# Ledger of designs, part 10: miniprotein binders against Putative cysteine synthase

Target 1, 336 residues: Putative cysteine synthase, of Sinorhizobium fredii (p55708)
Amino acid sequence: MLHTTVTQLIGQTPVMSIDVPGRNATLVLKIEKNNPGGSMKDRMARSMVIAALQDGRLPPGGTIVESSSGNTGTGLALAALEFGLRFIAVVDHHAAPDKIRMMRALGAEIRYVEGDFREDEVAVVERQRLAAQLGAQLPGALFMNQSDNPANPEGYTGLVDELVAQLPDGIDAFVGCVGTGGSMTGISQRLKRNNPAVRTIAVEPAGSIVFGKPGHPYYQSGTGTPAGDEVGKVLDYGCIDEGVQVTDTQAFETARYIARRKGLLVGGSTGGAIYKALEFIGAGKLTGTVVTTVADGGEKYLGTIFDEEWMAKRRLLDPAIAAQLDGWLFGKARAA

## First folded at step 8 (miniprotein)

Design a41S (from q8 with N41S)
Fold by ESMFold2-Fast, scan of step 8:
Structure a41S (fold): chain B 336 residues (1-336), chain A 116 residues (1-116)
Amino acid sequence: as target 1 above (336 residues)
Amino acid sequence: SPEELFRQAYKYLLMGRFEEALKRLEEVVKENPDHPRALYSIALVHFWQGNTEKSIETFERAIEVDPSNVLYWAWLAFLLYRTGRPEEARKVLEEGLQRFPESERLKELLERLKKE
């Protein structure tokens, strides 16, 4: 098909498998980094903008405002450009530098929140407040408010339809990262509607409060809910079978491992989801077809996760992680 | 039912499956050719598919059916401007403002288009 707009290129992403024959399992990666904005957030960004235009909440030629750690902002910038809208991204110091550069390249207006925050802190409350103020203040402006927007999870239902067509033998489990809860909710509800037996596992950073654990700072971007913030209203806990935590070290070392052993550059949150999927497969807790998403590409993290000095300064390096991954992928499952 | 066709179309729109959405919307219009909400959605689908001229024609039809919806006037003017027809866009906004003299939306769009 010959497409005439960039937003039509969103979706229809490929899948790649990593067999774990000793464990009677296959890890399937949905390569969402192949979306035109570089992440799975393109799906929810397009969905939210379409819903707002369809409902009349956003006028033609209007302005969208969002609080973003980067990927949502990139998706919104792309959709805004195509649909003739202005986009203002409200950001903090936690955002990866290349994500900011991508948004600027797409014509987004960047607004930083004021404050003296740590690099591992997320200024989400300040971002939300400024975004809401701009949405109320500016003519024809709308704060998208992704964490409470029902079009957010709806944007991901097409991803599931693609997976079902790509994996005709069925899907046994889905392991994905949780932040606003939109992708976990949209994917999990649609998968369970097709097959109630599908096991859904949500992965949050250690230090995130989504599943009631104590809060502390973390380096993983675009995932989790930090202490002091509210878990998004779009998250449906009822469709999640298990919530688990992954450390920055586990997530980032896994991303580095996948790059070196498989030639695929994945983001930090993806590393975390892969780590937990392989840990559960290695423990015999998951078998069959286990799906996760490559939510975004490692190209955005070359100066952080894939820079040894950056990792070392933050005490995030641990060669034991590569050994664990080798054991799960290639170790013996059971005696013959 | 028309309501079920709309719900299906809306879900397809959020997935970006515009052709599937368009088919459901066209079934609604087949049963009720003067359904303004269906015409509005069809016009937006044409715009999102890059078929801007067909979108303009559909918004012109939507205004004929329901001239009381200021949003249709705003969309028509916006699309005319984007396709390099600024004098027609201005004329549509001026006509719209005669219909809705206190519309901040139409006034803001007119001012924004002038500055572009």
Scores: ipSAE 0.664, ipTM 0.876, lowest interface PAE 1.8, mean pLDDT 88

Design a44F (from q8 with L44F)
Fold by ESMFold2-Fast, scan of step 8:
Structure a44F (fold): chain B 336 residues (1-336), chain A 116 residues (1-116)
Amino acid sequence: as target 1 above (336 residues)
Amino acid sequence: SPEELFRQAYKYLLMGRFEEALKRLEEVVKENPDHPRALYNIAFVHFWQGNTEKSIETFERAIEVDPSNVLYWAWLAFLLYRTGRPEEARKVLEEGLQRFPESERLKELLERLKKE
């Protein structure tokens, strides 16, 4: 089909399999990095904008506001441009320059949080407050509020319909990263509606508070909920069979492994999901068709995860991870 | 029922499955060709698919059936402007403001179009 808009290119992403024959399992990767904005967030961004325009909360030619300098901001900038809206991205002074440049290239207006942050404040909280204020005060404006927006998880249901068509023999498990909870909720609810027996496993960084563990800093971006922030209302804990944590080292070493062994550049959160999927497969806890998403590409992480010096300086390198992955994938045993 | 078809269509829209959404809405129109809500939603699907001319035609028909919905006037004017028809867009907004003199949506859109 010949498409005439960029937002029509969202979805219909390919799948790639990694067989684990010694464990009676196949890991299937849904390649969401192939969306036009470079991530699966394009699905929820389009969904949120369409929902707001469709139900009249956002007028034609209106303004959308969101606190994001990452994948969500890129998706919203794309959708705003296509549907004739203004997009204001609320950012702090520590936002990565290239992510800001991407949004500006797509026509987004950048609004920096003013003043110094207090000791009891975090940049995310202040950005959320400013975004909400702008949405309330500017004419024709709406704060999208992705963490509490029901159109966020609904945007991911099309991904499941694609998976069902691509995997006609069925899906036994889904392993995905949890941030706002939108993708985990949308995907898990739709999968379980089709087959209640599908196992759903949510992966958060070690140091994230989504499943009640103590908070501490972590390097994984676009996933988890850090201490001092609130878990999004869109997360439906009832559709998640198990919540697990993955360390930065496990996630990043796995992303590096997939790049070197399969030629696929994946983001850090994807590395974490793959690590946990393979760990569960290796332990016999998951068999059959196990699905995860390549949420975004490793191209954003060439100066971090895929830079040996950056990894070494932060004590994130561990060759034992590659050995674990080899053991799970190929069933190799070490001689005495 | 029409309500179930609207619910299904909305879900398909959020998935980006525009043809499936359109099919459900067309089932409503098959039973009632002048159903205002169905016409409005069909106009939206055409816009989401990039079929702006069909969207304009359908919003025009929706206004003929139900001229009391200020949102239809705002969308028609917006789409006319986006397709390089600013004189027609202005006329639609001026007519709409005669009907809805206190509409902030129409006033904001008219002011926005004047600045561009």
Scores: ipSAE 0.667, ipTM 0.876, lowest interface PAE 1.8, mean pLDDT 88

Design a44I (from q8 with L44I)
Fold by ESMFold2-Fast, scan of step 8:
Structure a44I (fold): chain B 336 residues (1-336), chain A 116 residues (1-116)
Amino acid sequence: as target 1 above (336 residues)
Amino acid sequence: SPEELFRQAYKYLLMGRFEEALKRLEEVVKENPDHPRALYNIAIVHFWQGNTEKSIETFERAIEVDPSNVLYWAWLAFLLYRTGRPEEARKVLEEGLQRFPESERLKELLERLKKE
């Protein structure tokens, strides 16, 4: 059918399967990078805006505020533009330049936090403080507060209905990245309402504190909760069967592997989820239909993950990862 | 109940399933065609679907039934502006401000539309 607005294009994303016949498993990728904003965050951004407008918390022509230099900011910029709202993105001086340019191109107003932050400082805390202040003080403004907003997980329920229709033989497991916990919560709760036996596995970066491990720096962006920040209130631990960590090297080498072997450009967090899904399949811990999301595209990471010099300078390259992936994908279960 | 039908419609809206949302809201309207909350929600669904003219008609009806809800005036003005009718939008906002002189919502929208 003919759509008249960009936000109507959100969802109905395709799926792609990678068979692992030696392990009695199929890895299914939900291609969320195909949303108009380039990521699955479009779903929760639209959901949060619709909820605020329907509840009367945000007037037509009002202003939304959020701390984001990434995919959530892009999704909110699109929703704001379409629904006649202004969007203020609160960012720090360490924000990725191309993500800022994308938000500006979509009409977002960029507000930098004052000061110069060291590499080891938790700038996200100051961004969230300023965003909350602006939401409280500006007339007609609302701080979306994605980490504590119940419309965040609700925005992902449509993704599950699409998966159920696309995979009529059923879903045995879902492996996804966790940051605020919105997508893991929304997807897991909806999957388990349909089939409580579905295994849900949340993947965080090594150095993230979501599952109580010691915090340390990591390069994966848009996923995990760094030391010094608070885990989002939208995360429902009760719907997560297992929480696991993935290293930057594992995640980024896997993204590079998928690009070169399958021609699909995926982001770093997606690489991490795929690595863990294949590791569990390789170990015989997951069989049947195992689903993960291609949360965003690798096009956003051409100067980092897909740049060999950038990877080498940070000691992130490890050719053993490609060998592990080959073994899981093409080796027999009893080969090791 | 109307509250339960609204909760069901709300869930469908967050999922992007606008037709399912409309069907629930239409059940409320079957019982009371002049129900302002149902009219408001139906108007918003038409907006989400890109049916802007239906949205405008429904907000006009909502104001007729309940002229005391400032949100309906704000929506009507906004949609008139989006359909290339800025003079009608301004008139609606000015009329609304006569009724709600302290409304920051209407004042902000009027300033935004003047700037555009």
Scores: ipSAE 0.274, ipTM 0.682, lowest interface PAE 4.6, mean pLDDT 86

Design a47L (from q8 with F47L)
Fold by ESMFold2-Fast, scan of step 8:
Structure a47L (fold): chain B 336 residues (1-336), chain A 116 residues (1-116)
Amino acid sequence: as target 1 above (336 residues)
Amino acid sequence: SPEELFRQAYKYLLMGRFEEALKRLEEVVKENPDHPRALYNIALVHLWQGNTEKSIETFERAIEVDPSNVLYWAWLAFLLYRTGRPEEARKVLEEGLQRFPESERLKELLERLKKE
């Protein structure tokens, strides 16, 4: 089919397998970075916009508002442009310049929060407050509120239908990152409806509060819930079999490893999910077909994760991680 | 049933599976060609597929069936404007405002047309 809109290009992403010799397992990567906005968030952004338009909550030519300087904002900017909507992204002083430039290139309006913000928790609260205010006050405007929006998890169900078609021999486990909880919820619920035996593992950064651990700062972006914020209402804990934490060093070294060994540039959160998937495979806790997502691309992190000086200055480099990954991927079950 | 077909269509729409959504909605229209809710949803599916002219035609039909829904008038005017038919958009908005004189939605769209 010849497509006439960019949002029609969302989905139908490829899969890539990494066999784990001696471990009775295959790691399957769903390459969500291939979406037109560069991440799996395109699915959720399109879903939220379509739901709002179908339900009449957002009028034709209306304005969407969201607190995002990352992948969600890019997905919303793309969907807004295609559906003839105005998009206002509410951002804080920590927003990455390249992510802002990408949203502006797609026609988004950028609104910075004002005030003296020294902690990320304070900036997050103010961003949410300003976004809600704009949604309430501007004519024809709607604050999408992704963390509480039921269309968020629904947007990911198509990803599961693709996986089932691509992997006809079945899926034994899904390992994915948790932020708002939308993707983990949508994917896990749909997988378990197809096969309730599928094991679902949610990965959050060390320092994230999703599974009740003490909060502290972390460098991983677009994942976790920082201290001072609330876990999203879209997260269904009941569909998650296990919640685990991954350190910034583990996540970022794994992303660097995948780039050097497989030629695939993945984002930091993806590195974390791959690390945990391989750790569980290495320990014999996961076998068979283990799926994770390449949520976004590493090209957004060339000045951070993939810059040795940036990593070294933050004490994030650890060559032991590459050795662990080699052991899990190439070690024999008896030797491990 | 029509309600089950709508439920299936809605889920397909959120997945971006527009052809599957359209098939379910067309089954509703086979039973009732003048079903305004189905026509509205079909018009939007055509729009999501990039078939703007079919969307316009379907919104025109939706207004014929149910002229009391201001949202149909707003959509038709907006799509006419976006496809380079501003005089037709203006006429739709003027007629709509006769029916819904206090509609902020229609007033805003008309003001946008005048500013362009």
Scores: ipSAE 0.680, ipTM 0.881, lowest interface PAE 1.7, mean pLDDT 89

Design a47M (from q8 with F47M)
Fold by ESMFold2-Fast, scan of step 8:
Structure a47M (fold): chain B 336 residues (1-336), chain A 116 residues (1-116)
Amino acid sequence: as target 1 above (336 residues)
Amino acid sequence: SPEELFRQAYKYLLMGRFEEALKRLEEVVKENPDHPRALYNIALVHMWQGNTEKSIETFERAIEVDPSNVLYWAWLAFLLYRTGRPEEARKVLEEGLQRFPESERLKELLERLKKE
């Protein structure tokens, strides 16, 4: 099929397997970084825009507004271009410069929140307030509100249909990152409709409050819920079998490991999900076909996670992580 | 049932599976040719797939079935403008404004056409 628009390229992403020879397990990576916007967020962004247009909540030539300096903003910018809409991204000064440049290159209008000049805080509440205000006050505008938008998890159901076709022998577990909860909810609900025995494990950063642990700062971006924010209403806790935390060091060292050993550049949250999947496989807690997503690419993190000076300055380097990963991947399972 | 077909179509649309959505929507229209929301959704799918002529004809049919929905008039005008038919877009907007004289949506689109 010859495609005529960029958003028609969303989905149909490949899978890659990593065998774990001593553990009766295969780790399968769904390569969502191959979406045209560079992340799995393209699926939910298109879904949210289509839902709003179909429901009549967003008019022809209207304006979408969202609080995002990252992958969701890129996906929304692409969808806005295809559907003849304008996009306003509400951001704070903690936003990475290259992520802002990418959204601008795609025609997004960037609005910075005022009054937030502290480096150690994010203006999540202020961003949400400004986005909601713009959506309410501008003619033909709609605040997408991804954390509470039911079209967010629905956008990921196609990913599961692809996985089922790609893995005909079945799926035993899914391990994924939790931020808004949209992907965990959409993927887990659809997997469990066909096989309720599928284990679903949600991974949040240490310092995130999604599963009720004490909040503290973390460097992982686009995942978790920081202290002072509300967990998204789209998250269905009932479809999650286990919630676990991953440290920045574990996540980032794992991303660096995958790059050096497999030649695949993955983002930080993906490193965290892979670390936890391999830890559970190594402990005998998961067997068979264990799926996770490569949510976005490491190309966005070349000046951070993949820069040794950046990592060292923040005390995030730990060579013990590579040794743990080698042990889980190539060591033999203990006799039971 | 038509309601179940429509629900399936909507889910396929959110997945970006336009061909599967279109098949279900066409079954709804086959059973109820005067279903304006199904016609509206078919027209949007054709527009997004680049099937401009089918989209225009389907929006025109949706307006014929339900002329009281200002959204259908707005979409037809916008599609005509976007595909290089601004005089036809203007006529649709002027006719729509006769029916919906207080529509800020149609007025905004008409002003946009005049500016660009």
Scores: ipSAE 0.452, ipTM 0.788, lowest interface PAE 3.3, mean pLDDT 88

Design a47W (from q8 with F47W)
Fold by ESMFold2-Fast, scan of step 8:
Structure a47W (fold): chain B 336 residues (1-336), chain A 116 residues (1-116)
Amino acid sequence: as target 1 above (336 residues)
Amino acid sequence: SPEELFRQAYKYLLMGRFEEALKRLEEVVKENPDHPRALYNIALVHWWQGNTEKSIETFERAIEVDPSNVLYWAWLAFLLYRTGRPEEARKVLEEGLQRFPESERLKELLERLKKE
């Protein structure tokens, strides 16, 4: 079929399996990096823009404003181009450099928040304030407000319909990263409507406050809720069976492991989700068909996660992680 | 019911499943051909699928059914302008401004057209 717009290419992403036969489990990766913007955020960006246009909140030829760490901004930049809109991305220095460059390449206007923030700090309060101010002051402008926008989780329901068609024997668990909570909420609610027995596990960075643990800085981008911010209203805790934390070292070493052993370049948050999925499989807590998403590609992290000097300087390297992954993938299930 | 069909269509729109959304919206219009909300959404779906001429025709019908919604006038003018029909866009904006003389959106679009 011939497509006439880039947003028509969103979705219908492939799946890849990693068998763990010694653990009576298969890890299935939904390859969301294959969306035209390079991440699963394309789904929610399209959804939010469509909702705003349909409701009349965003006028024809208007301006969308969002606080973005990169992937959401890329998705919104694509949607803006296709729907004839201007896009302003409000960013801080926590965002990966290549994500900013990608948004600029797609015609987005970049606005940095004022202040001196560390690389591992997220200036969420200032980003939200500036985005809201621009949405209120500029003619025909709307602050999308992804963390509180009901169209955010709704954008991911199509991903579940694809999974159900691709995995006709059923899905036993979903392990995904949590930031705003939109993807976890949309995916989990839809999966549980189809089969309430599906186990849903949300993974946040260590230092994130989504599940009430103490906040501290972390390097993982586009995931978690940092100290000083509010957990998004789109997160439905009721559809999540368990919330767990993954360290930067665990997430990044896992991403490096998957690249070296499987030839798939995944982002840091994906490394975290894979680490936790394999840990639960290794412990016998998850069996059968366990699904996670390759939310974005490792191509955006070649100067960070996949650069040994960058990792070493931040004390993130740990060869024990590869040994743990080998044990879970190739060892037999441990009895307790 | 039309309300039930709209709820289904809305869900499909947010998923990017425009074909499924369009089917439900067309059922609403089949039952009530003068339903302005359904015409509005059908027009948007046609544009999002690249069927711009169908979108323009459907917005023209939406205005005919409900000329009091300034949003329909703004959309028609915007699509005409975007498809290289600036004189028709200007005519729509001038007619719209006679009906909505204080509409900032229509004024903004008209000023944009005047900038060559």
Scores: ipSAE 0.492, ipTM 0.810, lowest interface PAE 2.8, mean pLDDT 88

Design a47Y (from q8 with F47Y)
Fold by ESMFold2-Fast, scan of step 8:
Structure a47Y (fold): chain B 336 residues (1-336), chain A 116 residues (1-116)
Amino acid sequence: as target 1 above (336 residues)
Amino acid sequence: SPEELFRQAYKYLLMGRFEEALKRLEEVVKENPDHPRALYNIALVHYWQGNTEKSIETFERAIEVDPSNVLYWAWLAFLLYRTGRPEEARKVLEEGLQRFPESERLKELLERLKKE
């Protein structure tokens, strides 16, 4: 059927495989950047809006308010246009500039938090405060509160149904990034419902507190929970087999590697998930069909991750990462 | 059961699988033709698929079945206004405000109409 609205184009995203024959593994990338908003967040944004309209919390013609890293805001902007709503995005300077420009192009109203925060600092507490304030003060407004919204993980269940159809021989592991925990929870619960033996590995930035490690600043946007914030209530730790950390250097160098070697522009968090998936494959810890998501596109990071001067100024370049990736992809591990 | 069909429909809605949701919602209505929640959801699915006229008809039916839910009145008025039927929207809002005199939602929609 021909689609009549942009949000009807959400989902049915393709998959791409990268064979690792020396390790009896195939890394499968679910290309979520192909959603109309450019990220997998389109799925949860539509889900949250539908749920709020269904239970009357969001009135017809009302206003959506959300604190976002950019991708959620883009998805909500698209959903707002579809469902006849106004959207206010509460942002900080940690968000990539092109994500702000995209939301503005889609008609979103942008509200910056008060204070001078560095680009490696996430002002989540101030964003949440301002979003809650606007939701309470404006007529017909609702703060969506994605971190505590059960419609967030439900929005990702369709992604799993697509994967099962696309990979009829089965899925052995899923490696994904964790921020609010919505995608990890939704994907992991549904994968394990189909096959409880599937290994689920959640990747957070070094400096994120999701798995109880000490907090510190990080450059990876749209992922992790910074110090001073609370881990979202939507995260179900029970469906996650292992939580691991990835450094900004590991994540960003991997994104740059995938662009140059495979011609696929991926975001920084995707680079982190790929790095960890390949590290586990290289160590013999994961075999068979290992799935991750290309959560968003690298075109949003051309002035950052893919700019050598930006990377060098922040001491994020490390040529050892490309060598590690080559070793895992093309070398054969020896038993000790 | 109707409750099980409704839960399945809701999950399909959150996935954006509107045709699968609609089919299950119609089965709920088959078991209980006066199920206002199912009618409400059917009306929203029609709207989200661009079938605005069917959505308006279904909201009119939902109000006939359950006139006590202010949300149905708000949606009907909103859709009538957006489809260039402001006089009908005004009538719906006036009738709704007689039933729900304290409804801020209906008052907001009526003020929007007055400014146009």
Scores: ipSAE 0.361, ipTM 0.763, lowest interface PAE 3.5, mean pLDDT 87

Design a48F (from q8 with W48F)
Fold by ESMFold2-Fast, scan of step 8:
Parts: sequence; structure tokens; C-alpha cells
Structure a48F (fold): chain B 336 residues (1-336), chain A 116 residues (1-116)
Amino acid sequence: as target 1 above (336 residues)
Amino acid sequence: SPEELFRQAYKYLLMGRFEEALKRLEEVVKENPDHPRALYNIALVHFFQGNTEKSIETFERAIEVDPSNVLYWAWLAFLLYRTGRPEEARKVLEEGLQRFPESERLKELLERLKKE
């Protein structure tokens, strides 16, 4: 079929399995990095814009405002460009540099929050406040407010329909990252509607407060809820069977491992989800078909996660992680 | 029922499943050809698919059925401008402003046209 617009290219992403010999399980990766904006956020961005245009909250030729760590902003920039809207992305210095460059390339206006913030510190409260102010003050403008927007989780229902068609033998578990809660909610609710026995596991960074643990800074981008912020209203805790934390070292070393052993460049949050999925499979806690998403690509992190000096300076390298992954996947360390 | 078809179409729209949404909306229009909500959503589906000419035709029909919705006038003018028909867009905005003299949206669109 010939597509005539970029937003029509969103979805219909492939799946890939990772062999787990000796375990009663297989890990399936939904390759969401293949969306035109490079991440699964294209789905929710399109959904939010369509909903706002459909119900009249956004006028034709209006302005979208959002607080973004990068991927949501890229998806919104694509949708705004396609539908003739202006897009203002409110960002902080925690966002990966290449994500900012991608949004600028797509015509987004970038607004930085005021103040001094650490590289491992997320200024989400300040970003949300500025975005809300701009949405209220500018003519024809709407703050999309992804964390409270019901169109956010709705945008992921197509992903589940694709998975069901791609995996005819069924799905036993889904392991995914949680930030706003939109993807976990949309995916989990639809999976459980099809089969209430599906296990759903939400992965947050260590230092995130989604499941009530103490807050502290973390380097993982586009995931978690930092201390001082409120967990998004779109998160339905009732559809989540278990919430777990993953450290920056575990997540980033796993992303590096997948690149070197499988030839697939994944983002940091994806590394975290894969680490936890394999840990649970290795422990016998998950069996059958275990699905996770490659939410975005590692090419956005070439100067960070995939740069050894960047990792070393932040004390994030740990060769024990590769050994753990080899143990779970093969029952022993991979031979050199 | 028409309401159930409309609800299904709305869900398909949010999922980006435009062809399924269009099929459901066309069933509503088949039974009620003057249904403004269905016409509005059909026009949006055509726009989202890049079929701007069909979107324009559908908004023209929506305005004939319900000329009291300022949003339809704003959409028609916007689409005419985007397809290289700025003089037609201006006429639509001027007519719309006669019906909705205090519409900030129509005034803003008209100001953009004047600057080009």
C-alpha cells in the first residue's frame, strides 16, 4: 500500500525474539524504534493531536505545547507538521542532545526551563508549569498534558492489536517502562481485556517514585516520575501486576550488551526493561511468551550510553551485568 | 445503531486506524446523509489521510447542513489556504466573520492570509 503522509507510517512495527535456551520462555521485542519519529511515542502523540482536533480543543492552525524528554516531543513535532499546527517543546538539560536536534529539525520551537539543574536531575515540575502557562496564554494554544490526557494510553491500543496478530500462540507477559503511565496503561488494559491472565510488569528507574520508593536523581531519559512531581492520572495501577526498579548501570549496560551481542541499538529505558524481563525469566518468575518494547533507538545515545568515557566518568560501567545476562540467556557466561 | 457506529469510529480514529473509522462513519451517513457530526469526522479522516480535496468537499457539505458551527468555517478556510487557494480561503473567512463577528479564530486566520 502507498502511504501519502508520514503519520500513516506510524505502527505496523516488526517483532524479534531473543533465544533463551533452557528456559520455558522466549523474549519478544516489539521494535517501536521503527516508527517514523524513532519511538513508540509517535502513537500517543498522533492520538492526542487527533483527539484535540476532533473535539475542537485545538483549532485548525493552532499551537501545541508539551513538556518533553524528547520522544514525545518528536512525535508531536511530526503530527504538528503534518496537521498544520505550531509546536512548542518545553525541555530541560536532562534531555538527550540528539532528541533536541531532531525536534528542531522537524520545526519545533524549543523553550528551556529557567534555573541550574544537574545532568542527572529532571526539572519536570518546572517544565510542566511553563508548558501549562504557555498553553493558557498563547492564542489558539493547547497544553497536551500527556500525563493526564486519556488519549495518551488510547494511542497504544493499535500496538496490542499488532502483537496479537504477530504472536498467534499467545502472550503470557508484558514488561514495559513506566513514566506517565500511558503506554503501560494502554497496553496492559488491552492485553488483559484479551486475556486477564497476562502478567504485566512495570519498570521504573531507581530514584523514581511511581511505586512509592524514595526519590533520587537518575540518568535514564523519558521514564519514571522524579521526586516532587505527581504520578500521572493516566496510570491505572489496577492493570499492573508488579512494579520494579532498574538502576542506570543495569539499564545502560544491558543496552550496550544488546548492541554488541544482537546488533540492535536500543535506548536506555529499553535496556532496563530487557534487563528486568531476562532477570524474571532467569529466576523462573516469567514463562512462555514475554513481550517488551524497543521504545526508541540507541542512535540517540551514541554520545552517552554508547560512549565508554561518558559512562566511566559517571561510574556507570559494570562488567558483571554482561555476565548476569549471559547466565540468564545461556545458563553460563558467553565464551570469548 | 448510529451512536454505536460513531463510538467505534471515534476509537478507530484515536488508534490511527483511519480506514476502519471511515467505514463506520460512512455507514452513519448512509442512513442519515445530513448528520453533521458524522460529516465533520469524515472530513477529518480525509484530512488525516492527505485527501484534502475530499476533506474540503465534506466541510462544504457540513456548513450547508449546520452553518452555525464556527469550527467548520475555520477548517474550510484553513484547508483552502493549505491547498493554494488563498482567495477562496479569504472569502470563506469574510463570510464566516459576518456570521461570527467576534470569532477570534477566524480573525487570526484572516490576519495570517493578509500577511502573505
Scores: ipSAE 0.697, ipTM 0.890, lowest interface PAE 1.8, mean pLDDT 88

